# VH-VL binders against Uncharacterized protein y4jR: the designs that were tried, part 18

Target 1, 151 residues: Uncharacterized protein y4jR, of Sinorhizobium fredii (p55518)
Amino acid sequence: MKTLIVEDNPKKRASLVEYYSSEFPSDDLEVTSALISGLRVARDTKPEFIILDMTLPNYSPDENKGSRIELMPFAGREFVMRVNRMSIKTKVIIVSMFETFGVAPRLITLNSLDAELRDRYPNVFVEAVHYSQAQADWKTAIKNARLSLDR
Key: E = the ipSAE of ESMFold2; O = the ipSAE of OpenDDE; V2 = 0.75 times the mean of E and O plus 0.25 times the DockQ between their complexes.

## First folded at step 8 (VH-VL; framework fv_romlusevimab)

Design w1 (at its last look DockQ between E and O 0.28; V2 from the best seeds 0.00; counts 0 for: pae E 2.9 > 2)
Fold by ESMFold2, look of step 8:
Structure w1 (fold): chain C 151 residues (1-151), chain A 120 residues (1-120), chain B 108 residues (1-108)
Amino acid sequence: as target 1 above (151 residues)
Amino acid sequence: QVQLVQSGSELKKPGASVKVSCKASGYTFTDYGMEWVRQAPGQGLEWMGWINTNTGDPTYAQGFTGRFVFSLDTSVSTASLQISSLKAEDTAVYYCARDHYDLYVAFDIWGQGTTVTVSS
Amino acid sequence: SYVLTQPPSVSVAPGKTARITCGGNNIGSKSVHWYQQKPGQAPVLVIYYDSDRPSGIPERFSGSNSGNTATLTISGVEAGDEADYYCQVWDSSDDHVVFGGGTKLTVL
């Protein structure tokens, strides 16, 4: 199975890679750190499973050096929409360190984004879960989603 | 060769229904989204929406969320547009178009167009 | 509700350069595509992603996009370039496609 991780935080990225590689050592895992680089890999390689952060920079530090790097709080939502636009067979899980997004007075919760994405993209988006180093909920969500693709 | 071939022109009365078909050939149908575009006589291009050819999930532009239905038959690489309760204002050329296979939503291949005329 | 504005017509003598503009608020942040439509025919993509040419489109077709204006430029205009030209963007935030109103290019 080909799996893509899109995550800009180095510690979280290492944690995701360690967990996934340990649980699914025969899977082909690719890792990117920004919205645009992640979308390019998704288009080019058509991963069957994507583990995605909600908040991402638009570009990686080494990508399109003439452009301003901008941290996008809703990059994960845009990623899901654009992957759906590609008409590829994939499943997406969002794993986020944050439970709220945006700037007052318009704050949006992770649960609200989860509900929106499940409603809009039921055949692509699986769920959004909160990440912490101390809790295993995100591990269980990743494992269950990945195992469901085998049947 | 990549090609989209649409069904023939239709003359309809108000209140009838019509189905416009769009058959793809020369590429993997489910690798690209399919777009629908309307052009009324003497007017510009108007985007109607698109359908995900992998999932079959349609997206409709505002103004096309009622009487317009996109569908697929992937076994014969065909997308369809059905218009119900036809009105005179539905008189137009209807195009199917393929999304360019890229990060961009550009329409690189167009069907020849199907003229739907609604008159009493 | 994003709007693209094009001039209704542009006239250019044969062999000269035609410039067709497409105005939009911060259009420079979007990917702009251009279509040529001859009478009774389907549109044909001539420029995508601001400046890229599909296979078969001659190099005399070029595009640019900056600020609030995208431009289709046709150098060495020929009679066969007479057509309506449409710009188009995709607004990724609400998955909406927008066309400009079209520009009739006349070669005289």
Scores: ipSAE 0.402, ipTM 0.791, lowest interface PAE 2.9, mean pLDDT 90
Fold by OpenDDE, look of step 8:
Structure w1 (fold): chain C 151 residues (1-151), chain A 120 residues (1-120), chain B 108 residues (1-108)
Amino acid sequence: as target 1 above (151 residues)
Amino acid sequence: QVQLVQSGSELKKPGASVKVSCKASGYTFTDYGMEWVRQAPGQGLEWMGWINTNTGDPTYAQGFTGRFVFSLDTSVSTASLQISSLKAEDTAVYYCARDHYDLYVAFDIWGQGTTVTVSS
Amino acid sequence: SYVLTQPPSVSVAPGKTARITCGGNNIGSKSVHWYQQKPGQAPVLVIYYDSDRPSGIPERFSGSNSGNTATLTISGVEAGDEADYYCQVWDSSDDHVVFGGGTKLTVL
């Protein structure tokens, strides 16, 4: 199964890659670190499973764009929307270190975003889970999501 | 050569219907979305909505629901816009444009436009 | 709904640099595209992804986007650059496309 990981944090990215590769060594794994590059890879390779961060930069540092690189707090949300537009047969799980997003007074919780995406994009979006180095709940979530695709 | 070719100019009376066609060539029709944009005389570009060429699902902008219908004929790589119950304010140039998914909803190819004139 | 604001007109002498702005709330977080439209013609994509150029577009055309303002810059302006220019974004809040009001560039 072709899988895409989109994660900008090097430490978290390494953890995701290590875990996923160990659990599913036969899967074809590709890794990106920004929203736009992630979407391009998604379009070109049409991965069946995507592990996605909620907060991502718009471009990767190695992408020479005339515009400033900005961290997008809701990049994961936009990613799901764009993938849905592309009609890619895929499932997306969001793994985030943050529980709240945005700027006051319009703070949005991860749970709220999870509920929204489940409602709007049930064919693409699986769930949003919290990432912690101290807890392994995100591992279980990823594993269950991946295994569900084999059914 | 990649291009979109639209149907010819239309002159209609109020209450009539019109169907504008947009034929794609030079590329795989279903690999890109199709957008519709309206431009009234002397006015700016106005997004009407788009249709997913894979699923056939249309999305309409606010103000373009009801009388406006997007459709496809994939066998001939053609998207169509139908406007019913035409009004004078519907007088405009209507464009189809290719939604390149890799360009983050940028329209890289445009039809030449179809002028629809609604007059008594 | 998301709104893009452009100046109605910009004038520039031949050979000089024209700058057309597109204002929007936190537009820097969006990907801005620019279109050129000459009288009686369909729009032409000249900049996408804030600063990328489609094939066939001269290097004189460049774009930037940060904060609340995106800018289309045309260096060494030629008479043939006289046209209307529109900025455009995709609004993720409602999955809608938004155009600016357009800017008429006049080459003096």
Scores: ipSAE 0.545, ipTM 0.854, lowest interface PAE 1.2, mean pLDDT 94
ESMFold2 (binder alone), look of step 8: mean pLDDT 93; pTM 0.952

Design w2 (at its last look DockQ between E and O 0.65; V2 from the best seeds 0.00; counts 0 for: pae E 6.3 > 2)
Fold by ESMFold2, look of step 8:
Structure w2 (fold): chain C 151 residues (1-151), chain A 120 residues (1-120), chain B 108 residues (1-108)
Amino acid sequence: as target 1 above (151 residues)
Amino acid sequence: QVQLVQSGSELKKPGASVKVSCKASGYTFTDYGMEWVRQAPGQGLEWMGWINTNTGDPTYAQGFTGRFVFSLDTSVSTASLQISSLKAEDTAVYYCARDHYDFYVAFDIWGQGTTVTVSS
Amino acid sequence: SYVLTQPPSVSVAPGKTARITCGGNNIGSKSVHWYQQKPGQAPVLVIYYDSDRPSGIPERFSGSNSGNTATLTISGVEAGDEADYYCQVWDSSDDHVVFGGGTKLTVL
């Protein structure tokens, strides 16, 4: 199984890689840290499973061709939307350190984003879950989503 | 070698149906979405919608729900547009176009166009 | 619904520079693509992602996008550049493609 992790936070990225590699050692795992590099890898390698952060920079530093690097709070939503347009077979789970996004009074919750993405992209998007080092809910979500692909 | 070849021009009466075919070659058909664009005589380009060639799920632009149906036959790398209950207003050139693979939603390859003429 | 506005026509002398504008609210935040269409022919992509050229498009075609205006620039205009030119965006919020109304370029 080909799996892509897109995550810019170094500790969270290492934690995701460590967990996934230990649980699924036979899977081909690829790791990127930015929106655009993640989309390019998804296009080029067509992973069957994608573990994705909601907030990402647009480019990684070594990928930058003189473009501005900016942190995009809804990069995960953009990723799912563009992958759907690519016409590839994949399933995406979002693992986010944040439960709310934006600024009051226009706060958007992770649950609202989860509901939106399930409604708009049911063939691609599985769920969005909160990442916490203190809890293992995200590990269970990743494992269940991955095992469902063995059907 | 990458090309989209559309079926020939059609002359129809109001109330008839037409099916415009778009056969792809030179690339993996299911890797790229297929777009449909209409151009009435002397008018600009009008997006009709697209079909996901991997899932077969169509998306129709507002105004193209109902009489317009996108479909696929992936075994022969062909997308089709069926228009039922033809009206004079459906007289146009109909294009298929491939989505740009790099996720920009730009149409990098176009069919030659199929002229559908509806005369009352 | 998002609207792209183009001038209906632009005239330019041979060898000069043509500029074709595409107006839209905050179009600078969108990726703009440009097509050339000659009479009786299918459109041809000439610029995508604001300023990138597909293979085979000469360097005299260029594009820019900022604020409320995207611009297709054709330097050293030749008679063979006479065509209709369309700008296009994809509105990712509702997965909707929008074309401008088209600009007829006349080389006098």
Scores: ipSAE 0.060, ipTM 0.685, lowest interface PAE 6.3, mean pLDDT 88
Fold by OpenDDE, look of step 8:
Structure w2 (fold): chain C 151 residues (1-151), chain A 120 residues (1-120), chain B 108 residues (1-108)
Amino acid sequence: as target 1 above (151 residues)
Amino acid sequence: QVQLVQSGSELKKPGASVKVSCKASGYTFTDYGMEWVRQAPGQGLEWMGWINTNTGDPTYAQGFTGRFVFSLDTSVSTASLQISSLKAEDTAVYYCARDHYDFYVAFDIWGQGTTVTVSS
Amino acid sequence: SYVLTQPPSVSVAPGKTARITCGGNNIGSKSVHWYQQKPGQAPVLVIYYDSDRPSGIPERFSGSNSGNTATLTISGVEAGDEADYYCQVWDSSDDHVVFGGGTKLTVL
């Protein structure tokens, strides 16, 4: 199965890659670190499973986009929306280190975003889970999501 | 050649229904979303919504729920817009447009438009 | 809902540069697309993703987007450039498309 990981944090990215490769060594894994690069890979390779961070830069540092590079708190949501407009059969799980997004007074919780995306994009979005170095719940979530695709 | 060809002009009475068709050619129909845009006489472009040509799921803009229905016939690469209970204010040119398949929802191909006139 | 604001009209002499603005809250964080529409015709995409040109669009057409204003620039304006121009964005907050009110460009 073709899988895409989109994660800008090097430590978290390494953890995700290590775990996923260990659990599913036969899967074809590709890794990106920004929203646009992630969408480009999704478009071109049409991965069946995507592990996505909620907060991502729009472009990677290696992309010559100059002042257009910015951190997008809701990149994961936008990613799901855009993938939904593509003719890609894929499932997306969001794994985030944060539980709250945005700026006051319009703070949004990860749970709220999860509920929203489940409701609006059930064909693409699986779930949003919290990532912690101390807790391994995100591993179980990823594994279950991945295995559900084999059904 | 990539193109969208729409059905011909329609003249309807209030309360009637109309169905505008949009036939795609020159590309894989189900690879791109289909957008619908309305333009009343002398007015600007107004987004009506879009339909996912792969899943068949429609999304309607505010103000275009209820009487407006997007549909597909993938066997003939055709998207359709049906308007029921027509009103005078529905008089407009209706466009179908293809999503540019590059993330940001630009419309790179447009139909020629279908004029719908609602008059007593 | 997200709103895009365009001037109703812009006038320019042949050979000069026309600038059409599109205002929106933090529009610089969005990707702005521009369409040209001549009388009795369907719109034509002339700029997408702020500054990219579709195939067949002259280099005279350029776009920029920063802050709260996106701008379509047409250098060396020709009589054939007389048309209505619309800016457009996709609003990620509700997955909706928004058009500006349109700007009529008159070539004097």
Scores: ipSAE 0.486, ipTM 0.834, lowest interface PAE 1.4, mean pLDDT 93
ESMFold2 (binder alone), look of step 8: mean pLDDT 93; pTM 0.952

Design w3 (at its last look DockQ between E and O 0.42; V2 from the best seeds 0.00; counts 0 for: pae E 7.6 > 2)
Fold by ESMFold2, look of step 8:
Structure w3 (fold): chain C 151 residues (1-151), chain A 120 residues (1-120), chain B 108 residues (1-108)
Amino acid sequence: as target 1 above (151 residues)
Amino acid sequence: QVQLVQSGSELKKPGASVKVSCKASGYTFTDYGMEWVRQAPGQGLEWMGWINTNTGDPTYAQGFTGRFVFSLDTSVSTASLQISSLKAEDTAVYYCARDHYDYYVAFDIWGQGTTVTVSS
Amino acid sequence: SYVLTQPPSVSVAPGKTARITCGGNNIGSKSVHWYQQKPGQAPVLVIYYDSDRPSGIPERFSGSNSGNTATLTISGVEAGDEADYYCQVWDSSDDHVVFGGGTKLTVL
């Protein structure tokens, strides 16, 4: 199985990689840290499974050629929409440290983003789950999503 | 050579149907989305929707749900647009276009266009 | 329901600079693409992502996008640049493509 992790927070990224590689040691992992680099890897390698952060920078600091770096609160939603237009067969799970997004008073919850993405992109999007070091829910969600791809 | 080649012009009566084909060559068909664009005589470009060439899932612009059907035959790298219950207002040039994801949904390759004329 | 507004026509003398505008609410937050269409021909992509040129498009074609206005700029205009020009965005919030109404460039 070819799996892509897109995550800009170094500690969360390490936790995701550690869990995934221990649980699925035969899978081929690729890791990137920005919206555009993640989309580029998705195009080039066509991963069967993608684990995403919701909030990502548009570019990594190492990218150039007129790059402007902005932190995008809804990068994960943008990623799903753009992958759907790439016409690749993949499944995406979002794992987020945040349960609300945007700025007051226009906050959007992770649950409402989950419902939106399930409704609009059912062939690509699996679910959005909250990341917490204290809870195992995100581990269970990743495991269940990955195992469903075996069938 | 990357190209999209569309079927020839059609003259139809109101109430008939028509199928416009768009055959891709020179690239991997299922790696890019296929877009449909209409241009009525003397008017601008009007987006009709697109079809995901990997999943076969169509998306239709508002106003194109119902009589307009996108379909694929991936074995011959062909996308098709079928228009049923033709009306005089369907008279237009119909384009297929390749959706380039690197360009943030820009249409980098266009078919030559198919003129559909609906008259009595 | 996102709307792009273009002037219906622009006239420019040969060798001068043409500027074709595309107006939209917060268009500066979107990626704008530009197409050239000559009579009886399919459109050709000339600018994507606000300011980038596809291979084969001369450097005299350039673009900008900020605030509520995107602009296609053609410097050193030639008679062969006479065409209709369309701006286009993708509205990712509802997966909808929007074209402007088109601008006829006349070289006189």
Scores: ipSAE 0.024, ipTM 0.649, lowest interface PAE 7.6, mean pLDDT 88
Fold by OpenDDE, look of step 8:
Structure w3 (fold): chain C 151 residues (1-151), chain A 120 residues (1-120), chain B 108 residues (1-108)
Amino acid sequence: as target 1 above (151 residues)
Amino acid sequence: QVQLVQSGSELKKPGASVKVSCKASGYTFTDYGMEWVRQAPGQGLEWMGWINTNTGDPTYAQGFTGRFVFSLDTSVSTASLQISSLKAEDTAVYYCARDHYDYYVAFDIWGQGTTVTVSS
Amino acid sequence: SYVLTQPPSVSVAPGKTARITCGGNNIGSKSVHWYQQKPGQAPVLVIYYDSDRPSGIPERFSGSNSGNTATLTISGVEAGDEADYYCQVWDSSDDHVVFGGGTKLTVL
């Protein structure tokens, strides 16, 4: 199964890659670190499973687009929307280190985003789960999501 | 030779209906979204919505619900816009435009436009 | 709804540089596209992804986007550049496309 990981944090990215490769060594894994590059890979390779960070830079640090690179708090949401627009047959799980997003007074919780995306994009979005170095809940979530695709 | 070719100019009376067609050629029709844009005389571009060419699902901008209907005939690579209960204010040039994913919701190919005139 | 603001008109002498601005709240976090439209013609995409050029568009056309302002820059302006220019974004909050009001570029 073709899988895409989109994660900008090197440490978290390494953890995701290590875990996923260990659990599913036969899967074809590709990794990106930004929203646009991730979307381009999704377009080109049409991965069946995507592990996605909620907060991502718009462009890769190595990409010179002539515009400022900005961290987008809701990049994951945008990614799901774009993938849905493209009608790519894929499932997306969001793994985030944060539980709240945005700027006061309009803070949005991860749970709220989860509910929204489940409602709007049930064919693409699986769930949003919190990432912690101390807890392994995100591993279970990823594993369950991936295994559900084999059914 | 990628292009979008739209149907000809229309002159209608208030209350009538019109259907504008947009035929794609030179590319795989279902690989790109189709956008609709309106431009009233002397005015700017106004986004009307878009239709997913794979699923046939339309999305309408605010103000373009009800009387406006997007449709597809994939067998002939054609998108259509139907406007019912025409009003004078619907007088405008209507464009179809290809939504290119690689350009991040930019419209890289445009039809030549269809002038719809609603007059008593 | 998201709003894009453009100056109604910009004038420039031949050979000089024209700058057309597009204002929007935190527009720097969005991808801005630019279209050129000449009288009686359909719009033509001239810049996408803030600063990328479609094939066939001269290098004289460039774009930038930061903060609350995106800018289309046309260097070495020619008479043929006289047209209306529109900026455009996609708003992820409601999956809607938004156009600016357009700027008429006059070559003096």
Scores: ipSAE 0.535, ipTM 0.851, lowest interface PAE 1.3, mean pLDDT 93
ESMFold2 (binder alone), look of step 8: mean pLDDT 93; pTM 0.949

Design w4 (at its last look DockQ between E and O 0.66; V2 from the best seeds 0.00; counts 0 for: pae E 4.0 > 2)
Fold by OpenDDE, look of step 8:
Structure w4 (fold): chain C 151 residues (1-151), chain A 121 residues (1-121), chain B 108 residues (1-108)
Amino acid sequence: as target 1 above (151 residues)
Amino acid sequence: QVQLVQSGSELKKPGASVKVSCKASGYTFTDYGMEWVRQAPGQGLEWMGWINTNTGDPTYAQGFTGRFVFSLDTSVSTASLQISSLKAEDTAVYYCARDHYDSLYVAFDIWGQGTTVTVSS
Amino acid sequence: SYVLTQPPSVSVAPGKTARITCGGNNIGSKSVHWYQQKPGQAPVLVIYYDSDRPSGIPERFSGSNSGNTATLTISGVEAGDEADYYCQVWDSSDDHVVFGGGTKLTVL
């Protein structure tokens, strides 16, 4: 199965890659670190499973768009929207280190975003889970999501 | 030769229904989303919504819920717009347009020629 | 909902440069697309992603986007450029497409 990981944090990215490769060594894994690069890979390779961070930079440092690099708090949500508009048969799980996003007074919780995306994009979005180095709940979530695709 | 060809002009009475078809050719129909845009006489372009040609899931813009229904017939690469309970204000040209996937930002690169729907008593 | 504002009309002499603006709150953070529509015809994509040109569109057409204003620039305007021009964005807050009100370009 073709899988895409989109994660900008090097430590978290390494943890995700290590875990996923260990659990599913036969899967074809590709890794990116920004919204646009992630979307480009999604478009071109049409992965069946995507592990996605909620907060991502718009571009990676290696991308040559003379564009300003900025951190997008809701990149994951936008990613799901755009992937849905792409005719890609895929499932997306969001793994985030944060529980709240945005700025006051318009703060949004991870749970709220999870509920929204489940409601709006049930054919693409699986769930949003919290990432912690101390807790391994995100591993279980990823594993369950991945295994559900084999059914 | 990528193109979208729409059905012909329609003249309807208030309360009637109309179905506008949009046939795609020159590309894989299910690889691109289909957008719908309305333009009333002398007015600007108005986004109505879109349909995912892979899943068949429609999304409607505000003001285009209820009486407006997007549908697909993938066997003939055709998207359709049905309007029920037609009103005079529904008089407009209706366009289908392909969502440009090669670009990541929801631009419409291919348009149908438009279908004029006139609602008159 | 997100709103795009265009001037209703712009006039330009042949050979001169026309600039059509599209205003929107923090539109510079969005990708703006432009469409040309001549009377009785369907719209044609002339600029996408702020400044990219589709195949077949003359280099005379260019686009920019920053701050609260996107601009379609048409250099060396020709009589055939007379048309309505619409800006368009995709709003990630609600996954909706928004068109500007359109600008009628008149070639004097």
Scores: ipSAE 0.786, ipTM 0.907, lowest interface PAE 0.8, mean pLDDT 94
Fold by ESMFold2, look of step 8:
Structure w4 (fold): chain C 151 residues (1-151), chain A 121 residues (1-121), chain B 108 residues (1-108)
Amino acid sequence: as target 1 above (151 residues)
Amino acid sequence: QVQLVQSGSELKKPGASVKVSCKASGYTFTDYGMEWVRQAPGQGLEWMGWINTNTGDPTYAQGFTGRFVFSLDTSVSTASLQISSLKAEDTAVYYCARDHYDSLYVAFDIWGQGTTVTVSS
Amino acid sequence: SYVLTQPPSVSVAPGKTARITCGGNNIGSKSVHWYQQKPGQAPVLVIYYDSDRPSGIPERFSGSNSGNTATLTISGVEAGDEADYYCQVWDSSDDHVVFGGGTKLTVL
């Protein structure tokens, strides 16, 4: 199975890679760190499973010449929408260190983003889960989502 | 050769229905989204929506959410537009168009030849 | 919703340069695509992503996009360039495709 991880935080990225490769060692795993590079890999390789952060920079350093690199709080939402446009067979899970996004008074919760994405992109989006180093809920969510694709 | 070939022009009465077909050849049909665009006589291009050729899920522009239905038959690489309860203002040329391979942005790189639907009482 | 504004017509002498504008609020932050449509024919993509040419489109077609204006430039215009030209963007915030109203290019 081809799986793409899109994650810019080095410690979280290493944790996701370590867990996934130990749990699914026969899967082909590719890793990127930005919204645009992630979308290009998804377009070019058509991964069957995508593990995605909600907040990402727009560009990786090697994809950017002369453009401002900007951290985008809702990059994951943008990613799902654009992947849906690609007309590819894939499933996306969002794993986020944050449970709230934006700036007061217009804060948006991870749960409300989960509900929005399930409603708008039911054929592509699986769920959004909170990442915590101290808890393993995100490991269980990744495993369950990945195993559901084998059926 | 990459092509989109549409069904022939139609003359219809108000209240009838019509189905415009768009047959793709020369590429993998399910790798590219299919867009629908309308052009009334003497008017500009109007986006109607698109259909995900992998899932069959349609998206309709505002104003096209009722009488207009996109569908697929992937076994023959064909997308279709059905218009029910035809009105005089539905008189137009209807185009299918393929999304550009680089789906990072939405551009339409291959167009069908167009199907003229004329609605007259 | 997002609006693109084009002049309804542009006239240019043969061999000269035509410039067709497409106005929109902060259009420089969007990717602009251009189509040529001759009478009775389907549109043809001539520029995408502001300035890229599809295979088979001659180098005399070029595009630019900054601020509130995108421009299609056709150098050395020929009678065969007479057509309607449409700019187009995709508004990613609501998955909405927007066309400009079109510009009729006349070569006289």
Scores: ipSAE 0.251, ipTM 0.741, lowest interface PAE 4.0, mean pLDDT 89
ESMFold2 (binder alone), look of step 8: mean pLDDT 92; pTM 0.944

